# Ledger of designs, part 301: VHH binders against q9y6x5

Target 1, 379 residues: q9y6x5
Amino acid sequence: LPPKLLLVSFDGFRADYLKNYEFPHLQNFIKEGVLVEHVKNVFITKTFPNHYSIVTGLYEESHGIVANSMYDAVTKKHFSDSNDKDPFWWNEAVPIWVTNQLQENRSSAAAMWPGTDVPIHDTISSYFMNYNSSVSFEERLNNITMWLNNSNPPVTFATLYWEEPDASGHKYGPEDKENMSRVLKKIDDLIGDLVQRLKMLGLWENLNVIITSDHGMTQCSQDRLINLDSCIDHSYYTLIDLSPVAAILPKINRTEVYNKLKNCSPHMNVYLKEDIPNRFYYQHNDRIQPIILVADEGWTIVLNESSQKLGDHGYDNSLPSMHPFLAAHGPAFHKGYKHSTINIVDIYPMMCHILGLKPHPNNGTFGHTKCLLVDQWCI
Key: E = the ipSAE of ESMFold2; O = the ipSAE of OpenDDE; V2 = 0.75 times the mean of E and O plus 0.25 times the DockQ between their complexes.

## First folded at step 13 (VHH)

Design V99 (framework vhh_8dlx_2)
Fold by ESMFold2-Fast, scan of step 13:
Structure V99 (fold): chain B 379 residues (1-379), chain A 125 residues (1-125)
Amino acid sequence: as target 1 above (379 residues)
Amino acid sequence: EVQLVESGGGVVQPGRSLRLSCAASGFTFDEYAMHWVRQAPGKGLEWIGNIYESGSKFYNPSLKSLVTISRDDSTNTLYLQMNSLRAEDTAIYYCARGETVWLRSGEYQTKFDYWGKGTLVTVSS
């Protein structure tokens, strides 16, 4: 039988939650599998960019999903959470489910992973659910397991996305131990349900399962706001994205806009596109605006408004608070193995190896993940 | 049946304080965020602030120095304390239940699903 892989994402699952809260079901999963304690995500540390980096192995400047809000000046198109289905935005890369369907006569299945309800290079996931936040984890799991067991050609790559703990992390902030404990216990119970369902259906022993996330979460405060309206009038620019990375499209001379912004706040860095630090790998794409503002950890950029965000992400990808984890179990993975750190772009070539697919050129390094795999040697 | 009933309005003189109450029934009050919204004569709705089920409070920056929102989950009651009232505070004050929906982007939207009928506050001698 061809190898099978289920990739699961719990949005906004900060790596150090594993050390500060009890996860009996996840701990049982890890005991007979592998754990990567920190996954260094790509900049910007946001949902759409990092979910696409996981499945393409590319930095955001290369795959084209450079933010959760984007504007293309040539076509006049806008991208957002509510306007994400135009293939134009996704066509700068080839995600793994497309490669899976095109290289082998295999099927892919998707329960709401970002991009899977969009035809990319004229190829959509063989089985998919249109994004709808009101659909339960149980319904997503029921569909994915049905497709894994009852498809011809066989489903060899499946994805499952869940919005928590990101929504609660934003609402309560990661330092609200009482509310976060409740939320994280519920997620652990969902992981228990996932494992139990796979065991009951006879899938568990022959399926590779990866549980990961796109980013972490940091504590924000009403005392840590940067009011952009205090520095520059709206007539000078078009705002493409706001916080914590603001994307500024000047309506006047770029240098004049930059000069109005550069001294606005000691808690915000202002970059001309060409001056964005090379370590971010965030320069070589037309969707990256001429000026970006990067708030310091825990600071929120606002337009003369209050913010109800007690937690946020999008900050510098060197920050441990922005890092998720990766846990995996299955025939491809060692049992009881612990690794410190990988890059989020490394997940893609590892998944291609597991599935026997030839990866598209990517920014990942297979050597970083080989210690997790039974058919590889650590050196 | 969800019901929100505001009380405590009336005629008050400038510079004085007033406390409004909102009695909620027909739902699990301690699971919902609650809002205060006002409408001055001939003007649109102005959001005053809200309080989450967690107790976290958020205010309109223009009004923050004048108001305090609180809740008593044991009596299903929402409160608005107003200080240093001015003629421009004359308005109908509404209690509203609003769900804050967090999108995948990390942005949020408030959806108001239930409103009280409002209580009139007139600031005048």
Scores: ipSAE 0.733, ipTM 0.866, lowest interface PAE 1.0, mean pLDDT 94

Design Y1 (framework vhh_surovatamig_d1)
Fold by ESMFold2-Fast, scan of step 13:
Structure Y1 (fold): chain B 379 residues (1-379), chain A 125 residues (1-125)
Amino acid sequence: as target 1 above (379 residues)
Amino acid sequence: EVQLVESGGGLVQPGGSLRLSCAASGFTFSDYAMSWVRQAPGKGLEWVATIKQSGSETDYVDSVKGRFTISRDNAKKSLYLQMNSLRAEDTAVYYCAAKYRYWDAFYEPKSYDYRGQGTLVTVSS
């Protein structure tokens, strides 16, 4: 009887929300499971890149989803929300649901996790939902639990994605305690519903459940704008991505474009691709543009306009505001154990171990997560 | 060929009402969240209102909340904006916009997959 794992993501759930707001259902989950207080995500700290890093164990330069908007200079293809289903973009890595289906006679199920509605290496999740933001958390949960109980071959790996608190974090900013309190209470209630349904269906005692997120959120302001149009004319470059990490494709001499940008604002760093800090692991991919601009925390890059975003992410992954958390419960995990930090790429080899899968080469370190697991010697 | 064609703009007195319409073609309308975004003379684009794929969830910029109502008819592939209690500050070109994914900064007007040519609304006496 193979082990089973449900991986749940609440998009944009900043780690320190756990300290500043009350989560009775999540705290009850943690009391009988494990908590990792901070997960150090990959750069850039955006939704698509970090969701793919969780399920591949790879840095963005290695798995190829380097931003939410991308351009590949070799093939001249563009990646956007309306063109994210081309397997070309996802084929530089093998996500865990593909490994799960190919190594053992097992099925995978997915409720809207990024990439699960795309055939990757000619393999799509056995059961999946096409993306639709109107579908409730309850309907996503209903489908996942149905597939966990009624599949042949058995579903052993399932994913569940929810868009909040990211959408509200962008709209209100993380410092809006009134609005964020309301949003986070609703999320805690959804966690309560998740646990209750798994208990009612007889899944709770034998299912491993991970609750995590891809990134945090920081406060932005109309007083913290970098107007790129004051730095450089549009005729000199093509803009691939804007904020808070701008991806610049020069139409003229790269050095000339760099020189126009380099000293334009004290609140952003301007890098030639080869000068991007090694600690970002954000250099060795054709989808990373020749010039990258990195705004300081809380600063927004704009094109001669205001921004309506009061919260944002994508910033330096060393910033605690960009870090999510990880909580887990199930037969593989200790009860009542708290761990300080892991890297987001460490989640993949841990999940492979739980499922009995041989991981593809990856950037994670199994040793970083072994203290969470009952079958491991923690030293 | 994707098209979003706005209509219903015009000159209206302060306190008046207008109903904007947007006719969509060339894509599966029911798969997209739809928004109205506007550009006032000499200003940048501003997100005004959003409606999700099913039509059950709506969101508004605070300055229009209680005055504007966004709605959609998936069978007719049409989006609407009912504008009441109009103010001089509402003067702008209004664009119909489509967004497939609800990830990221939904409120950023440049993030939209498709946008129409716009319809001018002038609120003046």
Scores: ipSAE 0.660, ipTM 0.862, lowest interface PAE 2.2, mean pLDDT 92

Design Y10 (framework vhh_surovatamig_d1; at its last look DockQ between E and O 0.01; V2 from the best seeds 0.00; counts 0 for: pae E 22.5 > 2, placed apart)
Fold by ESMFold2-Fast, scan of step 13:
Structure Y10 (fold): chain B 379 residues (1-379), chain A 125 residues (1-125)
Amino acid sequence: as target 1 above (379 residues)
Amino acid sequence: EVQLVESGGGLVQPGGSLRLSCAASGFTFSDYAMSWVRQAPGKGLEWVATIKQSGSETDYVDSVKGRFTISRDNAKKSLYLQMNSLRAEDTAVYYCAAKYRYWEAFYEPKAYDYRGQGTLVTVSS
């Protein structure tokens, strides 16, 4: 039977939560597996972009999901939650489930991972659930484990997505120890349920399991607002995305819009598209707007109003607060090994190696993950 | 064409009650999480309450917990807000809003896929 892999994402699980809270089930998982303490994600540090980077190994400018809200200057199309099933947005890359189904005639299964309910290059995940935030973790897990045990061709790649702790991180902020402790304990219990279910079904010993996240979370405040309306009149531009990275489409001369914005706040950087720092790898795509505003950590860009978010993400990917972790267990992984850092784009070529797939060209470096794997020479 | 049409607003005395309704058309209502968001005179848009697709999970801004109840009827494609023990601070235009995916917090009223035209609630003696 071919190797099998289950990829699990807990949205917004900041890496240092592991040091500040108790996770008995996750710690037991790590004891017999591997831990990467920090995963350096891609810019911008948002849900859709980073989830697609995990499964393609590409920077956002290369895979085309450059934000959670997008405008394509060539086709004049708008990307939103309600029209995200248009394959146009996803077709600039080939995610791992498509490669898995086409190279080895294997099946893939998905419980709500971004992009898995969309036909990409005319290929949709063999088994999938349409997105619905009301569906419990238990029901998602039940479907994934059923598909892993009862499919022909066999399911060799499965994904499971869960919206917490991101939702609570936004509502309470990561510094609310009382509420975050409660939320994170529930997540640890879900990890315990996942391991128990896999053991009960006889899957645990032969299945590779990766638990990771797309980004972290930082504390926001009503004392840290940037009012864009005090900088520029809304008649001069179309707003494609607001905070903490604002995407500005000028309605007048680009230089005039830039000059109105450039010195408006000491707590945001204003970039013409061609001046965006090379280290972001966020420039070479028609969906990246002519002017980008990047707020400093913990600052929120608003339109003459307050914000109810006490936590947010999307900030500079060099910030440790934006980093998730990665934990893994299974026949491909060492036991009891701890690694300091990898890039989020490195996960894709590692997963391809585990599954015996030839990766599409990507921005990851397989060498960065070698120390995690039993069949590789760590040097 | 997507439409969200609110009704039930009006003038009410402090301590009184109102029930808001929202009629949805042009999309698969049961696939969307639904929210009430409000805008008080001279203030920004504020999230008030959310109900998920099945109707079993609800969330509220702290200032209305225990006073307001959000509910939905998927068969009738309708959203409701039962408002009790109304205060002067509850005076606002109330909007019905729909969100398909959790990509951005439900607490960001501008992040919703669809929003209605609003219904005015005035709490005054």
Scores: ipSAE 0.716, ipTM 0.883, lowest interface PAE 1.6, mean pLDDT 93
Fold by ESMFold2, look of step 14:
Structure Y10 (fold): chain B 379 residues (1-379), chain A 125 residues (1-125)
Amino acid sequence: as target 1 above (379 residues)
Amino acid sequence: EVQLVESGGGLVQPGGSLRLSCAASGFTFSDYAMSWVRQAPGKGLEWVATIKQSGSETDYVDSVKGRFTISRDNAKKSLYLQMNSLRAEDTAVYYCAAKYRYWEAFYEPKAYDYRGQGTLVTVSS
């Protein structure tokens, strides 16, 4: 009787992969549901920040996960991909699984979505997997479907995270058609397995499913490097994050560090924190460092003369290469409807509506997603 | 409480005329663009016509141009639709609707701030 929602992310799934590669299973999912062709994500276009924006509806400056690598000067705490469990980093917002399970007679389940194995506001997802990248998609799906079918109080909100095509996109680059075709075919097969599993368990007709991603991927090259060491001595700053948005904590006068960096490369924009463009919504948090360096698309900031990355993301969120897609199916959604674009922060108030939850204050606009929903007037 | 109350619907022969009225209360009527929106049996909502706050500008869906006239009386907080040369395709429930921020959104019937309960217009022999 209570509405149920499964939110699935395939990390680094660039929106135009849908047009450039074949996805028979995903296209069938879309045909029977809805598609948003481009989702405008938040700056910086990195994994942890954008996954938290999806589930909080907030810009990075507001939810506090401002990068995959962070430093807080007041507490002297560090955050990284491998050091992400301190609730301090996550407590500036309330993610949807916390709000959901605080409702009477509701549980939440999670298979490795960023933050779901952290007790945020002393609350952890009712059922969850500790993060482990070696756990197969099949195991993640089996746990999620078991929890959706067999839990008391019932699981009404569930998340599932998968690391591809992001990992392969970094390795090969999005322009490697042979390798990316193989990778994306495997992902389409996983989507087919997801739908088949839901049908076999009797969940397909009554479960709302969102398949989306956090960002895209752009091609990098050894010919497009910005060597930071050629412009500034390491002794003048602490490097908090490197590429494609470097986070610079000056050890000497900030203006001196800025002046050494401002002409380092024509392919890099250098911003004092107060001069970061307002359109980024990336200024008003202490975790954003005093100087950031923003590389042009496809350029890599390095400390040495080489880089092993053939694909990367994190660039300006206006770039189409950074945009994911969103597809959805279920009783809340229209059938066969395509929508051009939404903002990634709009997903949160839409999910709250589907679940009957009161959203926390957020940056999303429910009106942007009304056309996807059967019970709403179109915008 | 905001209210929009439509009246003037009924049964009419093809080629006939009908005048719809909408009485508004509970909000500052003159601050809102006003529209008529209709829903034919088994169909979705369709925008019909809009009139700006002062009454100075109007716009119509192509299928009703030259046949329908929208008007308003801000002193009486009333909206009107004069419907001439009626066709069977005009059969619908007609809703009075209000929109504060209107240019882009008023072509989208589900985007209105307020909508009435509607009045049925039936055009048949």
Scores: ipSAE 0.000, ipTM 0.093, lowest interface PAE 22.5, mean pLDDT 90
Fold by OpenDDE, look of step 14:
Structure Y10 (fold): chain B 379 residues (1-379), chain A 125 residues (1-125)
Amino acid sequence: as target 1 above (379 residues)
Amino acid sequence: EVQLVESGGGLVQPGGSLRLSCAASGFTFSDYAMSWVRQAPGKGLEWVATIKQSGSETDYVDSVKGRFTISRDNAKKSLYLQMNSLRAEDTAVYYCAAKYRYWEAFYEPKAYDYRGQGTLVTVSS
């Protein structure tokens, strides 16, 4: 029988939560499997881009999902978290569930993972749930496990997505110990439910499970705001994305717009597209706007209005506060092994290996995950 | 065409009550989380309250907790805001807003998919 893999994402689960809070169920999961303590995600450190990087192994400039909000100047199309259904945005890459599903005697399933309810390259997951934030984790879990257990052709790859602790992180801020403790306890309980469900169905021993996240969360404050209206008139540009990385489409000469913004705040770096640092791998895509603004950690870019968020993400991907974790369990993984760091794009070639799939060209390095796998040498 | 039409605003004395309504059309109302946001004179937009699709989950800005109640009727495609114990600082234009997919959207005034034209609430002696 072909190997099976379930990929689970808890949105906005910062890596150091594992050190600062108690997770009895997740710790048990880790004890019987493996842990990567820090996963360096891709810039921008946002939900759609990073989730697509996980399943493609590509940097944002390569897979084309470069932000949660995008604009294509040629087609005049817009992308947003509520307008993500056009395959135009996703077709610059091939996600793993498509690759998997095109194999013989295999199918894919998805519960609200970004992009899974969209036909990509004219292929949509055999089983999927349309995104609805009101659907409980339990219902998502029930559907995923039903499909894993009873489908023909068999579901060999499945994704499961949950919006916490991201939503709560935005509301409370990651430094709110009282509220975040409550939120993270619920997450741990959901992991407990997941494990229990798999055991009850007899899937636990044979199913490979990865639990990860797309990004972390940093503390914000009303005292750390950057008001663009203080620097430039809004008639001079169109805002495509706002904070903490603003995407600027000039309506006048680009240089003039740049000059008005370059010294707007000491807590914000302003880049012409061609001057974006190479380490971000965020340059070679037409969907990246001519000017980007990158706020320092914990600073918020605003337009003559306040933000009520106490936590945010999207900042420099080298910041530890932006990093998620990865835990895994199953026949492909060692037991009781901990690894320090991998890149988020490394997950894709690892998953392809586990599933016996030929990976599309990607930016991941399989060698970075060899120590996690029982069939590989770890030096 | 998507429309959100607010009503129920007006002049009220401090300590008084108002009930705002929002009539939605042109989209699948039950698929969207709904919010009230407000803009006081000389201030920016402020998130006030949110109710999720099922109507069973609600959230409020701290300043209105215990005083305001958000509710919805999906059959009637309507959103409501019961405002009790009104204060001068509650004076604002109140907007009905809709969001399909949300992560940080509730706390970003510009992040809503749809927003009405607003109804003015004035709390004054």
Scores: ipSAE 0.512, ipTM 0.802, lowest interface PAE 1.2, mean pLDDT 95
ESMFold2 (binder alone), look of step 14: mean pLDDT 84; pTM 0.850

Design Y11 (framework vhh_surovatamig_d1)
Fold by ESMFold2-Fast, scan of step 13:
Structure Y11 (fold): chain B 379 residues (1-379), chain A 125 residues (1-125)
Amino acid sequence: as target 1 above (379 residues)
Amino acid sequence: EVQLVESGGGLVQPGGSLRLSCAASGFTFSDYAMSWVRQAPGKGLEWVATIKQSGSETDYVDSVKGRFTISRDNAKKSLYLQMNSLRAEDTAVYYCAAKYRYWEAFYEPKGYDYRGQGTLVTVSS
């Protein structure tokens, strides 16, 4: 009886893939639903930060997951995508599954999502899978649909995460049409499987489904490398994160480190923390290091070495190559409606509205998503 | 104490085969994605192959695709690399490497949680 929502993420699904490749199942999904052509993500345009922004409605400086690799100078703790289980890192915000469980007699379920296998404010998703990249899409789909149908209190919020096309985007680069066509066709087939399973189980007509992503992908090259070792000696700093946004913790005077980096390459911008552009909303958090380097699109920062990545993300969030899309279907959404752009932080207050939850203070604007919803007047 | 111990390296002629092994201890092997990473003389580290936790998914650098096969035995806590049709350019120290969480594809050899001491493979007449 309460509204239900399934949030699906295909990691690294660049928005313009929809224009350059064929997606018969996804096109059929949006025919009776809505499409947002571009979602402007938060800076930095990385997996952990943007997935947490989707479910909190907050900029990275506010929710505290400011990168995939972080250092907290006060506690001397280090975070990485391979060491992400300490609740300390996640506790600066309240994700939607926690709000869903605490405000009403409702359950949440997670077939994986950054943070769902971590207790946050002493609350973990009611049903969840510990992250394991080798678990098939079908097994994730089987678990999430079982939990949506067979839970008391009812599962009203559910997540489903898939690693592609990000993995292949990094390996081949988004301009490799042959390999990316193969990968994207497989994703479209998975979307077909998802819809078929929901129809078979009697969930399709009463479930709100959002299909989105955390970021896009841009083409990289061995011809576009920034060698940090040619700028500064390792003895002057500790490296917290490398590419395409380098996080520098000085071991000497900050101004001396800044001066060594400032004019080293025409293909990166060097910022003291207080000089980071306001439009990034990437300044007011202790986990943001004293000096940040931002590589230009398609450039990779390295330490006197090559890079095997032919695609990457993390770049300026104003770049269309960094933008994902959002498609949605269900009783809350209009049918056959196309919208140009929303901010990724706008997804959270929209989801709270659909679920009847009171949102925590957030950086999203509900008005930006009104045209998608049947119970709202479009401005 | 975490340990990754490689074996099976040696001198082999072009066109020959070698099977590398890696014995893991001190961590829950089945929870980690495993990779082979190599360093050729005078070059940087290069990712070669990855196998996911269950062994069902594998990935390879283009230059070894069809020639090398990565496999694992979770019960024995062992990782393998079957190397066929070896070329002079495959000459390198080969490292066994482990990564707990693979949220993003990571082809940078320095980003692994654990790495072994390496085993030298020399392809020469």
Scores: ipSAE 0.526, ipTM 0.800, lowest interface PAE 2.9, mean pLDDT 92

Design Y12 (framework vhh_surovatamig_d1)
Fold by ESMFold2-Fast, scan of step 13:
Structure Y12 (fold): chain B 379 residues (1-379), chain A 125 residues (1-125)
Amino acid sequence: as target 1 above (379 residues)
Amino acid sequence: EVQLVESGGGLVQPGGSLRLSCAASGFTFSDYAMSWVRQAPGKGLEWVATIKQSGSETDYVDSVKGRFTISRDNAKKSLYLQMNSLRAEDTAVYYCAAKYRYWEAFYEPKTYDYRGQGTLVTVSS
């Protein structure tokens, strides 16, 4: 039988939550599997960009999902979550479920992972659920486990997405230990339910399971606001994305807009597109705007208003607060192995190896993850 | 054409009650999480309450928890906000708002796909 893989994402699960809270079910999972303590995500550290990087192995400038709100200067199209089913936005890369379906006679299944309800290169996930945040974790899991039992053609790759702890991280902030402990305990219970369901159905021993996330979370405050309207009038630019990375499309001369924005706040950096730091790999795409503002950790860019977000993400990807973790269990993985750090783009070539797929060209390095795998020599 | 039309606002005494309604058209209402957001005089937009697509999951800003109840009727394409024990600080224009996909917090009013024109609620003696 071909190898099977279930990829699970808990949105906004900051890596150091594992050290500051108790996760009995997740710790049992890790005891018989592997843990990567930090995953260095791609810039910008946002949901849609990083979820697509996990399944393509590409930096945002290469896969084209460069933000949660985008404008394409060549086609003049606007991306929003109500029109995210336009394949145009997703066609700059080939996600793993497309590769899985095209290289062998195999099926893919998806419960809410970004992009899985879109035909990408004329290929849509064999089984999928249209996005609906009301659908319980249990219902998503029930559908995934039902689909994983299909044998003609077999479902070999499945994805499951859950919105927490991101929603609560935004509402309460990561420093609210009382509220965050309650939320994280509930997530640990969901992990326990996942393992129990897979064992009950006879799937556990032969299924590879990866539990990961797209980013972390940092504490924000109404005392740490950057009022963009104090820097520049709305008539000079179109705002494509606001915080903590603002994407500015000038309506007048670019240099004039840049001069009005530079030095406006000591708590943000202002970049012309060509001056964006090379380490971000955030420059070579028409959806990256001519001027980008990057707020310092914990600072929120606003337009003459307050912010109710006590936590946020999107900040510099070198910040440990922005990093998720990766845990995995299954026949492909060592048992009881701990690894310090990988890049989020490294997940894709590792998953391709596990599934026996030839990866599309990507920015990941297989060598970074080979020590996690039983069929690899890591020295 | 997408439309969100609020109604039910008005003048009410402190401690009183009001029920706001929002009629939706031009989109598949049942596919969207719905929220009430408000703007008090001289202040920015504030998220008040959210109800998910099926109507079973709700969330509230702490200042209204236990006083306000959000509900929806997917068959009638309508959103409601029952406001009890109203206070002077609840005075604001209340907007009905729709969000298709969670990819940022519901608490960020600027990330909503659609917003109505608003209905004014004034709490005063």
Scores: ipSAE 0.662, ipTM 0.859, lowest interface PAE 2.0, mean pLDDT 92

